# Ledger of designs, part 42: VHH binders against Coatomer subunit epsilon (cope)

Target 1, 300 residues: Coatomer subunit epsilon (cope), of Dictyostelium discoideum (Social amoeba) (q55fu2)
Amino acid sequence: MSDDILFESKNYFYLGNYQSTINEINKKSRQIIEKSLKAESDYFLYRCYIAQGNYDLVLQETKNNRGSGEDPTIAGLQLLASYLSKPDENREGTLITITQWISDGVVKFNYHLQVIIATIYFNEQLYDEALQILNNCDHIEGLSMLIQIFLKIDRLDLAQKAYDTMKKIIDPDATPALLSLAWINIYNGEEKLKSALSSFEEMAERYGPTPLLLNGQAVCAIGMKRFEKAESLLLESIEKNPKNSDTLANLINCYINMKKPNEIIQRFINQLKTLSPKHDWTSAVNEAEALFEVSKSRFN
Short names: E, the ipSAE of ESMFold2; O, the ipSAE of OpenDDE; V2, 0.75 times the mean of E and O plus 0.25 times the DockQ between their complexes.

## First folded at step 19 (VHH; framework vhh_7z1x_3)

Design o4 (from l2 with S30T; at its last look DockQ between E and O 0.92; V2 from the best seeds 0.00; counts 0 for: pae E 4.2 > 2)
Fold by ESMFold2, look of step 19:
Structure o4 (fold): chain B 300 residues (1-300), chain A 121 residues (1-121)
Amino acid sequence: as target 1 above (300 residues)
Amino acid sequence: QVQLVETGGGLVQPGGSLRLSCTASGFRFTSYAMNWVRQAPGKGLEWLSGISGYGHSTYYADSVKGRFTISRDNAKNTLYLQMNSLQPDDTAVYFCARSPDYFPSGWFDYWGQGTQVTVSS
């Protein structure tokens, strides 16, 4: 049992419903009076602003967080906002700052800062570093990240261990647990895809369809060869967030399977390369693109 | 089937260098930490070095620090051990071994057949 005033806000947050997260925090603002609870609600609020692309809002609202007495969590949020606003420009300085914070010991017991740093490492495909920061974590968001990373690197056994740890902390029917199980079911594929699809649909009905939930449904539909259903879901996801790289990658995969004209598919590939040049799908596409050019050259 | 094949062993003079290779197949190479272990004549197994799946974390036994360098080429599914300043005490069969965890631990689930390194005048 938990008497957590932010419980429902967190449920929305983990599903990517950032506006509902903000709305729930604001609705309960009169009940958020204790200093540590206010700090936690501010953390989620600023995370939502960052997820919405409102980086300058975060930096402006936190501009007085400096010097002695600086809140390390707020400093982390400032770093994340700055990094995401101009990743190519700010990459080197961001990684140097992270290394300094780790060396200074300010990260060791701050799980919010650990998640922020792991997010940056993950975006840079620095998986060793992300895994080290989250090593032996027992907090929900860190465990969710571990599950995602372990599945991405084909370590179902380690993802399962992290999921088992998560179940000791929260109810299996809470949204982080439902998401984690759905991701594991997608990884296993086959008959498990139907279970994952149902879970994403139920979460979308209860908490609202988000790009995260629509992409989850679409991945399941693609795996079940329901390409028309996947297309419909992915077009809805684009409508909600045209800059979601996962949506573009899934749409490219869907359209390849539907045998859409190559010119249409290439246009989406170019969009994905621009938005996320290091996305896993863009890496695989770049390899296939190189092979295609080589095969064409043998006919000259 | 998981397969690990070591190459690059041989006879070398004291103070010399060798580079060992281990070619991996049957599993996603980047998902596992890899290790070098040796067994000298009449001795037990000695762990020498380990490396994380993407290669950004490396670990060394005190006996080889500064002389040996572990690396991996994940595009070629190949693990390397560069051995410098070799001494007669380095004479052993050298094995590559896979960790079941993402980072090197004290336990290994798959081994190669080994390659002989002999350091003699």
Scores: ipSAE 0.292, ipTM 0.716, lowest interface PAE 4.2, mean pLDDT 86
Fold by OpenDDE, look of step 19:
Structure o4 (fold): chain B 300 residues (1-300), chain A 121 residues (1-121)
Amino acid sequence: as target 1 above (300 residues)
Amino acid sequence: QVQLVETGGGLVQPGGSLRLSCTASGFRFTSYAMNWVRQAPGKGLEWLSGISGYGHSTYYADSVKGRFTISRDNAKNTLYLQMNSLQPDDTAVYFCARSPDYFPSGWFDYWGQGTQVTVSS
């Protein structure tokens, strides 16, 4: 672990602290001499820019200075940036491109590209496709994403199995492994919520609070019926990223449980719909919406 | 409790078509791969087709490829098998079966009671 010059950068990245990732990479840039390491650092750097919404920056930098269309990973990053810049407009073209890459065999042995593609699929709720891309993944980020997808589709058993596989090949103390376990523990129920919460808190303490970690904590808090705590965490998350759809969804759930006024909840629902129209809505959000409709029908 | 109920079986003439349905309950339907399996008289079980949880991936045995189409309506928790160009050797009890995995794996953990399909002139 100590020998990986990108260790800290990667951990910041996995936890959603993109600015710290960027800073750390820049700090160590002079020490990054090996070509493969440089490529990896660039990968994380561009991923951070993308995560921060700097799509044009990525597209320009990769075109003019650091990447060529011949590198499949760079091409993947370009695709991701382009897609996310205008998801509705670029959806079809993006999916066609991905299909072609898969057909060409370019994806099979490129775990970075796999993660990029899976991310796009996940965003489009193409879970079949995402799972297929990650099916033979032995990379830590891909495995973590695989677990995330299984949980998303309510297959805790498969998530657990994937985690068991992960533990055989990856250090269970690795950040993505810890995250995966924490997520699994959220789904395992009340008895494991404390463990999950502690894990998120520890990571937040070490690497700083992020929307990812804050949402993890908040979900645990909600499960533990600590709604005020959850609210606080989620509001903090909003401050960090007001466009985070998970934060809004969880906040809606929290406010439902807190029996906040419907008008307030509706505002957040509207915001969520505006910011993330393709968001896979939680059952709670759907329930809230249904309740509002019923209420409207009663008063109109 | 997991429950699978097949419907749509019957008697058809050679070259005819039939659509089978399987209604699922007791689990999140979209989270599991679903399959059609048949058993002809005096023969063993034969896997025919499978479909992934969200239905974007379909699989077919060579014996039915091009003739049978598997699909699902996740809003209705229903699995379908469109059978075209039926032949006498397609005569069997047809079962709906759930796979433990998200994709068809050749293993099944739950079965319906089956529906009889008879192809005869």
Scores: ipSAE 0.838, ipTM 0.937, lowest interface PAE 0.6, mean pLDDT 92
ESMFold2 (binder alone), look of step 19: mean pLDDT 91; pTM 0.924

Design o5 (from l2 with D101E; at its last look DockQ between E and O 0.45; V2 from the best seeds 0.00; counts 0 for: pae E 19.0 > 2)
Fold by ESMFold2, look of step 19:
Structure o5 (fold): chain B 300 residues (1-300), chain A 121 residues (1-121)
Amino acid sequence: as target 1 above (300 residues)
Amino acid sequence: QVQLVETGGGLVQPGGSLRLSCTASGFRFSSYAMNWVRQAPGKGLEWLSGISGYGHSTYYADSVKGRFTISRDNAKNTLYLQMNSLQPDDTAVYFCARSPEYFPSGWFDYWGQGTQVTVSS
C-alpha cells in the first residue's frame, strides 16, 4: 500500500538502523512513484547519510538546490550536513541562517525543517530554542524530540502531556511512540523499569539491535542494579559504533556503580571528552546519576 | 512555599551601576522562566527582561537593551540583573517575577517584595 510504503523504513530510521532504512527504501524504489512520497523517502535517505557521517555525499547530491526555486527541506538538510561536518567553524553562520528562516516564516508549517532546526539546537545544547521551534509540532519525530527534551530538563509532567498529544494523532505502534513511552517509564522508575526493558528488547528483536536500543536496555539494567548485564549491552553497543557518546556516558555510569578504579573510569571520561569536546562532563555524569537515583527509589 | 527575595538595591549616581539579585526557594528554579519588572513612582508596572529556565534565551524591553543584562545561576537558585548606565528615570522598585512556563510570558504567578533603586545626583 503506497500510503504505508515507508512505514518500515521510518521505523528502522527512528530506532537508528540507518542501513536497513536505506535498504528498505531501495527495495521499494519502484513503488515510490508519487512526487510527495519520493520527496519523503529522499528526506529519510539524506537523514541516514547524515547520521552515518556522509556529509559530503549529501552536499554533492543536492548541490543544484539553490536560488529562488530551492526546496526549503533540502536546504535544511544541506545546512544540517554543513553544520555537522565542521560544527565549531559553521556554528555562527548556521544559527544566523536559522534565525533568518524563522523570521521569513518558512519554518512555521514545514515540520521536516522544524525537526532539522531542533536537531541543530539540541546538538548545541540550546534546549530552550529547540522547545520553541517544536512548540505545537504535530509531526511524530518533532513530538518525540519534545518528549526527550522535556525528560532531559526533568519535566516528566510535560513529557507525559506531549505523549498524550502524540497518541491522539500518531499510530501508537510507530517506533517513536514506543520509544517515548519506554523512556517515560524509565523516568517513572520502580516496576516501570521492567516494562521499559521489555519494550526495548522487543524493538531490538524486531528491528535489530542498535546503539540506541542497546543504550535503552542498559539504562534499564543499571536502574535494576544489573550492572554486569548493562556492561555487556554497552560493550555490544561500542562494537557497533565506537563513537557513540551516549554509550560511553552510560558505561562510565555503569562502572561508577560497579566501583571500578578511578583511573579506569577516567580513561573513559577522557575518551568521551575527545569524542565530544563540548560535552559538559559534570552535567553528563550528573544526568546519568539522576536517572539512576529516580530508578533507585524502588529499592528502599 | 514559593519565595522570591530581591536584594542589591540602593542609591546610585547617574551613569552608575547596580547588580540586583533574587533568591528563589520552594520550587524547582530551572523549570521556570524568570523576569525583572519595575514600578516607577506613580507609574504602572513595566516588564524589563526575561530569561528561560536554563538561561539560553534572554529577552529585553527596548528601554533597557544594551544597558541591562539578565542572568541566572540555577545551582544557587538566584536570578540577577546587572544594570549599567543608570539614569534618573530608572528610579523604581524592582521586582523579580516567575513566569508559569519555561519561556517568559506576559503572565506572572509569583512576585518578590521588591527592592528600591534610586538614581539621583
Scores: ipSAE 0.000, ipTM 0.129, lowest interface PAE 19.0, mean pLDDT 83
Fold by OpenDDE, look of step 19:
Structure o5 (fold): chain B 300 residues (1-300), chain A 121 residues (1-121)
Amino acid sequence: as target 1 above (300 residues)
Amino acid sequence: QVQLVETGGGLVQPGGSLRLSCTASGFRFSSYAMNWVRQAPGKGLEWLSGISGYGHSTYYADSVKGRFTISRDNAKNTLYLQMNSLQPDDTAVYFCARSPEYFPSGWFDYWGQGTQVTVSS
């Protein structure tokens, strides 16, 4: 761990602290001499910019200064940035490009590109495709994402299996492994919620609270029927990123449980629809629908 | 309780078509790969086709490729098998089977009771 100059940067990144990632990379930039390490640092840097919504920056920097379309990873980052800048407009073209890359065999041995593609697929709720891309992944980020997808499709058993595999090849104390376990524990039920919550809190203490971690904590709190705590966490998350769809979805769920006025809940639903029209709202929508007894059209 | 119920079997002439259905209950249908398997008289089980949970990936045995099409409607918890260009050697009991994995793995943990398909002139 101490030998990895990007260790701290990576951990910040995995936890969604993108600014800290950027700062750490910049701080250590003079020490990054090896070409492969430079490429990795650039990868995380651009991922952070993308996560922050700086799509044009990524596109311009990679085009003019740091990357070329010949590097599949850089190409992937460009694709991701372009896609996220206009998801509806660029959806078809993006998927076609991905299909071509898969056919060309450029994805099979590039775990960064795999994660990028899987991210796009996940965003489009193309879970089959995402799972296929990550099926043979032995990289920590890809494995963690694989687990996330299994949980998303309500396959705790497969998530657990994937985690067991992860533990064989990756340090279980690695941040993505800890996150994965915490997520699994959320799904394992009431007895494991405390463990999951503690894990999220510990990571937040060490690396700072992020929407990712705050949502993890909030979900645990909701499961433990600590709704006021959950609300507080989610509101904090909103302050950090008001466009985080998970935060809004969880807040909707929280407010439903708190029996908040329907008008308030509807406002957040509308906000969620506006900010993330492609978000998978299955849980929140189902509960809201039950509460409001309204047509599904209100939650599209 | 997991339950799979096949329907749509019957008697057809060679070259004819048939559509089988399998209705699932007792589990989150979209989370599991589904399969069609058949057993002809005096023969062992033969895997025919599989489909991933959300239905974007399909797989076929060589024996039925180009003739059979697997699909699913997750909103209806239903698996389908469109069978075209049926031949006498397609005569068998057809089963729907759930895979433990998200993709067809060759293993099955739950089966329907089967539906008889007879292809005869």
Scores: ipSAE 0.707, ipTM 0.884, lowest interface PAE 0.7, mean pLDDT 91
ESMFold2 (binder alone), look of step 19: mean pLDDT 87; pTM 0.895

Design o6 (from l2 with F103W; at its last look DockQ between E and O 0.83; V2 from the best seeds 0.00; counts 0 for: pae E 2.8 > 2)
Fold by OpenDDE, look of step 19:
Structure o6 (fold): chain B 300 residues (1-300), chain A 121 residues (1-121)
Amino acid sequence: as target 1 above (300 residues)
Amino acid sequence: QVQLVETGGGLVQPGGSLRLSCTASGFRFSSYAMNWVRQAPGKGLEWLSGISGYGHSTYYADSVKGRFTISRDNAKNTLYLQMNSLQPDDTAVYFCARSPDYWPSGWFDYWGQGTQVTVSS
């Protein structure tokens, strides 16, 4: 593991510290000589830019510097950037493109592309499709995502099974494995919340707090009925990314438990609806209760 | 407790259609793949069709492909089987069965009581 020049960069990325990922890659840029390593570094860089909302940057850079037609991964990144820039407008076209790629067989052996596609599917609540695309994935990021999806659909047993598989292939101390276990432990109940919390805290200490980690901690805190702690964590997360839907959802849940005024809760609900209109938040007559149930699943 | 209850069976003429329903309770319905299986008199169990938890993936046995359609309404916790162009050899008890996995598999952990379908002139 010590010989992976992108080790730190990847860990920052997995934890949602995209700026640190970018910085580390840039710092190591002179050492990135091998073509395969360069491709991998570019992949993570573009993923970071996308995560930061720099869609046009990705689209322009990939168009000018890299023949979009030669690298399926780059094409995937372009697709992701385009999709996320205008999800409603680009949804249909994106899904058609994905279907074509799958048919063409270009996805089957490209784990980066698998993750990209699965991400799009996940965002569209196409869980079947996401699971299908990741079903044979032996890559750490894909496996972690697989576990996330299983947890999202309330299949802890399948998540556990996937994790067991992961442990056979990947170092259990790898960041995505640790995250996966922490997520699983959140779902395993009160006895495992402390373990999960500790895991998130350790990762935050090492790689810096991120919305991903802060939400993980917050969910644990909520489960432990430490609502003030949860609030603090979630507010910190808001400061880092005010458009993080998980943060808002968890904050709503936290405030409900704290019996905060309905007006305050409603403001956050409205904000969440604005940010994530596709989130089936509106269909639930008992929106608040539904949010409570979903809060456990959004710590991914 | 997991419970599956099939309805919609009956007597139909050859070439006729029938829609079966299976109502599920006692578990998160959308999290599990569901299946239709039948047993004809004197024959073993035959898997017919399966559907993934959220219903985006469907699978069919060759024997029913093009004639039967599986679907589900997760809001109603209900599984459906639309059967068209029924033939006498389709006469059987039809069961809904849950797969332990998110995808249909070759084994099932829970079964309904079954509903009789008879195709006869």
Scores: ipSAE 0.571, ipTM 0.833, lowest interface PAE 0.7, mean pLDDT 91
Fold by ESMFold2, look of step 19:
Structure o6 (fold): chain B 300 residues (1-300), chain A 121 residues (1-121)
Amino acid sequence: as target 1 above (300 residues)
Amino acid sequence: QVQLVETGGGLVQPGGSLRLSCTASGFRFSSYAMNWVRQAPGKGLEWLSGISGYGHSTYYADSVKGRFTISRDNAKNTLYLQMNSLQPDDTAVYFCARSPDYWPSGWFDYWGQGTQVTVSS
């Protein structure tokens, strides 16, 4: 029952609909009385504030989380907020702190902290370290991250194995499971692209068309060579969040394929470099090329 | 078309050094943990060292720890084994091997053809 009360909030969260997550939790606040359930809902609220860039709000509301009674999960949220507020400045100190927490054994059975740490490692493109943290995570968000990392490093075989394990132990209607399957279908390519597009569209209709879901649809459309559709989706994503680096990377890929003037493409490349200097700006190109190579092999 | 090709083997005097290389092709090199394994004459296979896909974690058998150093250059699709303080007992055929799991393990899905290292005087 307790998992049911936060089920929709979590689904909104995992798809990047942070305002709906907050609204759902607030709407059910009177039903969230039990201490562990309250802690769980607070975790997602703070994650939403962080995702919205409201780092100072998190740090101010948790400022008394210090000393002997320190909650490790709240400490993790403080670290994530601090890191994301000034990544270049706080990178070294953040990574040192994470190493200390791992060494002290405080991460081992705290899946919220595992996910926070893996998020930081993933943002820094430290995939070995992220995989190490997620090695024994049995939480749905951690499993979803594991699948995404395996896809990112071109290990579809390991992503499939992780998904097969995931579907045996979690609710297949949970949005991280739906999202994981959709991305695996993208990597399989061909007829599976239509299935992935359709799943992203259904999630967007049910939970709102977020940049995450619009980008997923656009990658499917690019893979099917429907570049005008992909452009429309990516422009809608830009309107919702002009600073989404994945949207910019996908738009660059789309425009290269449409043979747009170099002046236009270079403008978006410059924007991407400003927003995310370490972003693998070729990720959308790599995914499209992988889908293309799979398509060619299926005709041989 | 996974291919692993070892080079750098040869005859070396006790106390000497040798660097083995393994050039990989037919797969995304950075996505796989890689290993060095050896087989001395008339003996079984001995795992020596492993390294994660991006090279941030390295592992060594006690028999070679401190003397051997595993590394990789993902831009060149090349795995290395720097072997120092070589002794006659290090005489073996040395293989590079790919882990099917992300981390080094006791099971390998692809092997090179091996390179002979002989330590004698």
Scores: ipSAE 0.406, ipTM 0.778, lowest interface PAE 2.8, mean pLDDT 87
ESMFold2 (binder alone), look of step 19: mean pLDDT 90; pTM 0.913

Design o7 (from l2 with H56Q; at its last look DockQ between E and O 0.68; V2 from the best seeds 0.00; counts 0 for: pae E 4.4 > 2)
Fold by ESMFold2, look of step 19:
Structure o7 (fold): chain B 300 residues (1-300), chain A 121 residues (1-121)
Amino acid sequence: as target 1 above (300 residues)
Amino acid sequence: QVQLVETGGGLVQPGGSLRLSCTASGFRFSSYAMNWVRQAPGKGLEWLSGISGYGQSTYYADSVKGRFTISRDNAKNTLYLQMNSLQPDDTAVYFCARSPDYFPSGWFDYWGQGTQVTVSS
């Protein structure tokens, strides 16, 4: 149909405004009667609870989803909640469970489960596995994840292809399309940074400022050498979520460019390494150090 | 500007082993799936093996499964093919080829010039 009752909820969700997503779903709860629509709204509701760190709430509300007749999507949400509650403890068991589900064929036609599994793989920086799960997907959340992953691995051509597919499915004014275009514009840099900044600002005005949107603005500001503006945005993002690894990484980058004292920068680096040992910034620093040592060896 | 250069071919006895290398330049090697393809005298092209950009996923044609091993060293921009238990019908020119997709596919956008492998007594 032309008016998806969950349209505005999903717009909030994709931008990380989880409370507004919950509020919109609850506001329309009496209109969400049909079984498949209720299942879809529950998926987003539980995803929001997980994003807010309310893992026990998800597990308690879904505790009867077990045995034969188990809903695979709800099982995936339970797995994601348990994984995120204790990632180091639950990593091995989570990956074994995912491997079993793939082997059993449970994942192949369940788009929500594909996104859940890809999210876990992405969090573990297992990009090949995430891309395998999402290979040739034609649904919006999967395409959004593909675009993000392809940009991270420097495949703009593949990110563009996924974005072109997305444009055929949804309104270009919907937040997944706006966000995807903004990230592609950041990748291209230069004049495109201004366009990306404007898009993030407009989304923040309409849907509320979130760490995701504040980080997007800050990345644009850093690219434009506006480091004090970027710092202000990143400190606001920290206030909203002190444990956002991307915010910490952007703040470290910003402070290096502002030439803050090494003592301050090292504290944030240590905090980032503790929270996310495999974060892409940490890997990039290690790779840069290796290139420097190779260059040094040519001068010995 | 993309360039793929194969080395490591040569003459080997039946049952012997060879290791082929392919050095890549002109693109970010780790972002692309890579493949080995061969062409025996008077025959068409045969895809043998493929590997994803990060190297976590490997793929093999039935004709070489268990005998050949594909690998890559992204720090050295180099693709490898370890070939064991070679037979006379493995005699061919071996090419490395780049996939435009992230995972190996049946379509390739760049090729090397190839290296000759000859298996004979």
Scores: ipSAE 0.264, ipTM 0.703, lowest interface PAE 4.4, mean pLDDT 86
Fold by OpenDDE, look of step 19:
Structure o7 (fold): chain B 300 residues (1-300), chain A 121 residues (1-121)
Amino acid sequence: as target 1 above (300 residues)
Amino acid sequence: QVQLVETGGGLVQPGGSLRLSCTASGFRFSSYAMNWVRQAPGKGLEWLSGISGYGQSTYYADSVKGRFTISRDNAKNTLYLQMNSLQPDDTAVYFCARSPDYFPSGWFDYWGQGTQVTVSS
């Protein structure tokens, strides 16, 4: 913390505690004098606003106070906010813009922009593009996201390899590294679930429960056949963010395992479909129950 | 057990077309890059084309670019190679091969038995 004034803010952010991130940044705002530090704080601040669904706020703030065009990161944030405000409507334009930016070479050395773009690609299930944009990344958030993508495509071996790379250049005790390991451990089998669960619980204790952490815990619980515990965690997650698609997906999985009435499960499926049409679970809603059982939690 | 089975080979005339298929089993198909490789009589192995796991990225050797198209149907665990404008020099055994990575890497860990393609007048 002494070495990085944004240490707490960043950790809150990585774990999905966006309000705490905002609060911490605001508390330390007078201490943030250096231009680069200010830029970084703004990055996380706007990311939080975006995560909270405050797209117009981001667009207005960046337009009025920060400008656009000269800072590719700010441009990226504007793009992300615009895209997420109307994903279907803005999809094509967003992707075209990204393609242009890549071509212009403005993305290659901007890891914040890389993460933003990868996020958009990930949301669109453009995993190839997401992986490519994060290729050879050496930054903590990008590497963590890379691992997440590998797990999403069910390549534990690649995820592990990426994690091994991460450990060489990033402190294994860093929050994104801990998250990455926990996610990997979910996929490593029953013996590692306890470790993953403990990790999520510790982070939740320190930084507060978030949908991200609660889902991690819930998936561990499901894997351990602690379905009641999983349900409780997921319901808590719903209370925090009723529009979290991962929560709904995991809840569906949980309820399938609990043999809840089909009508209840179907209601959540419908909610998921409405809320997140591009979610992987949505695309597989017509598949067998086995699909839900074998699927692990979605992260972040 | 990983298994790759090629089909669709045969005899065609120059200028003709052929579509090869490779059916995969024993692994999550969409998670791995797939490739087509061929071996002509008396020649070494030649990589022709590769496709990423989810099929959003495709790659071609110069020798087949514009003539061959790689694609996949992950729901069917099937890899395809559409071959157009076939030439006698395309005569070879065609193999389906899996790459260990999500993207084609030039390395292969599993192969099919191959299917014979003969282009002759």
Scores: ipSAE 0.840, ipTM 0.937, lowest interface PAE 0.5, mean pLDDT 91
ESMFold2 (binder alone), look of step 19: mean pLDDT 90; pTM 0.912

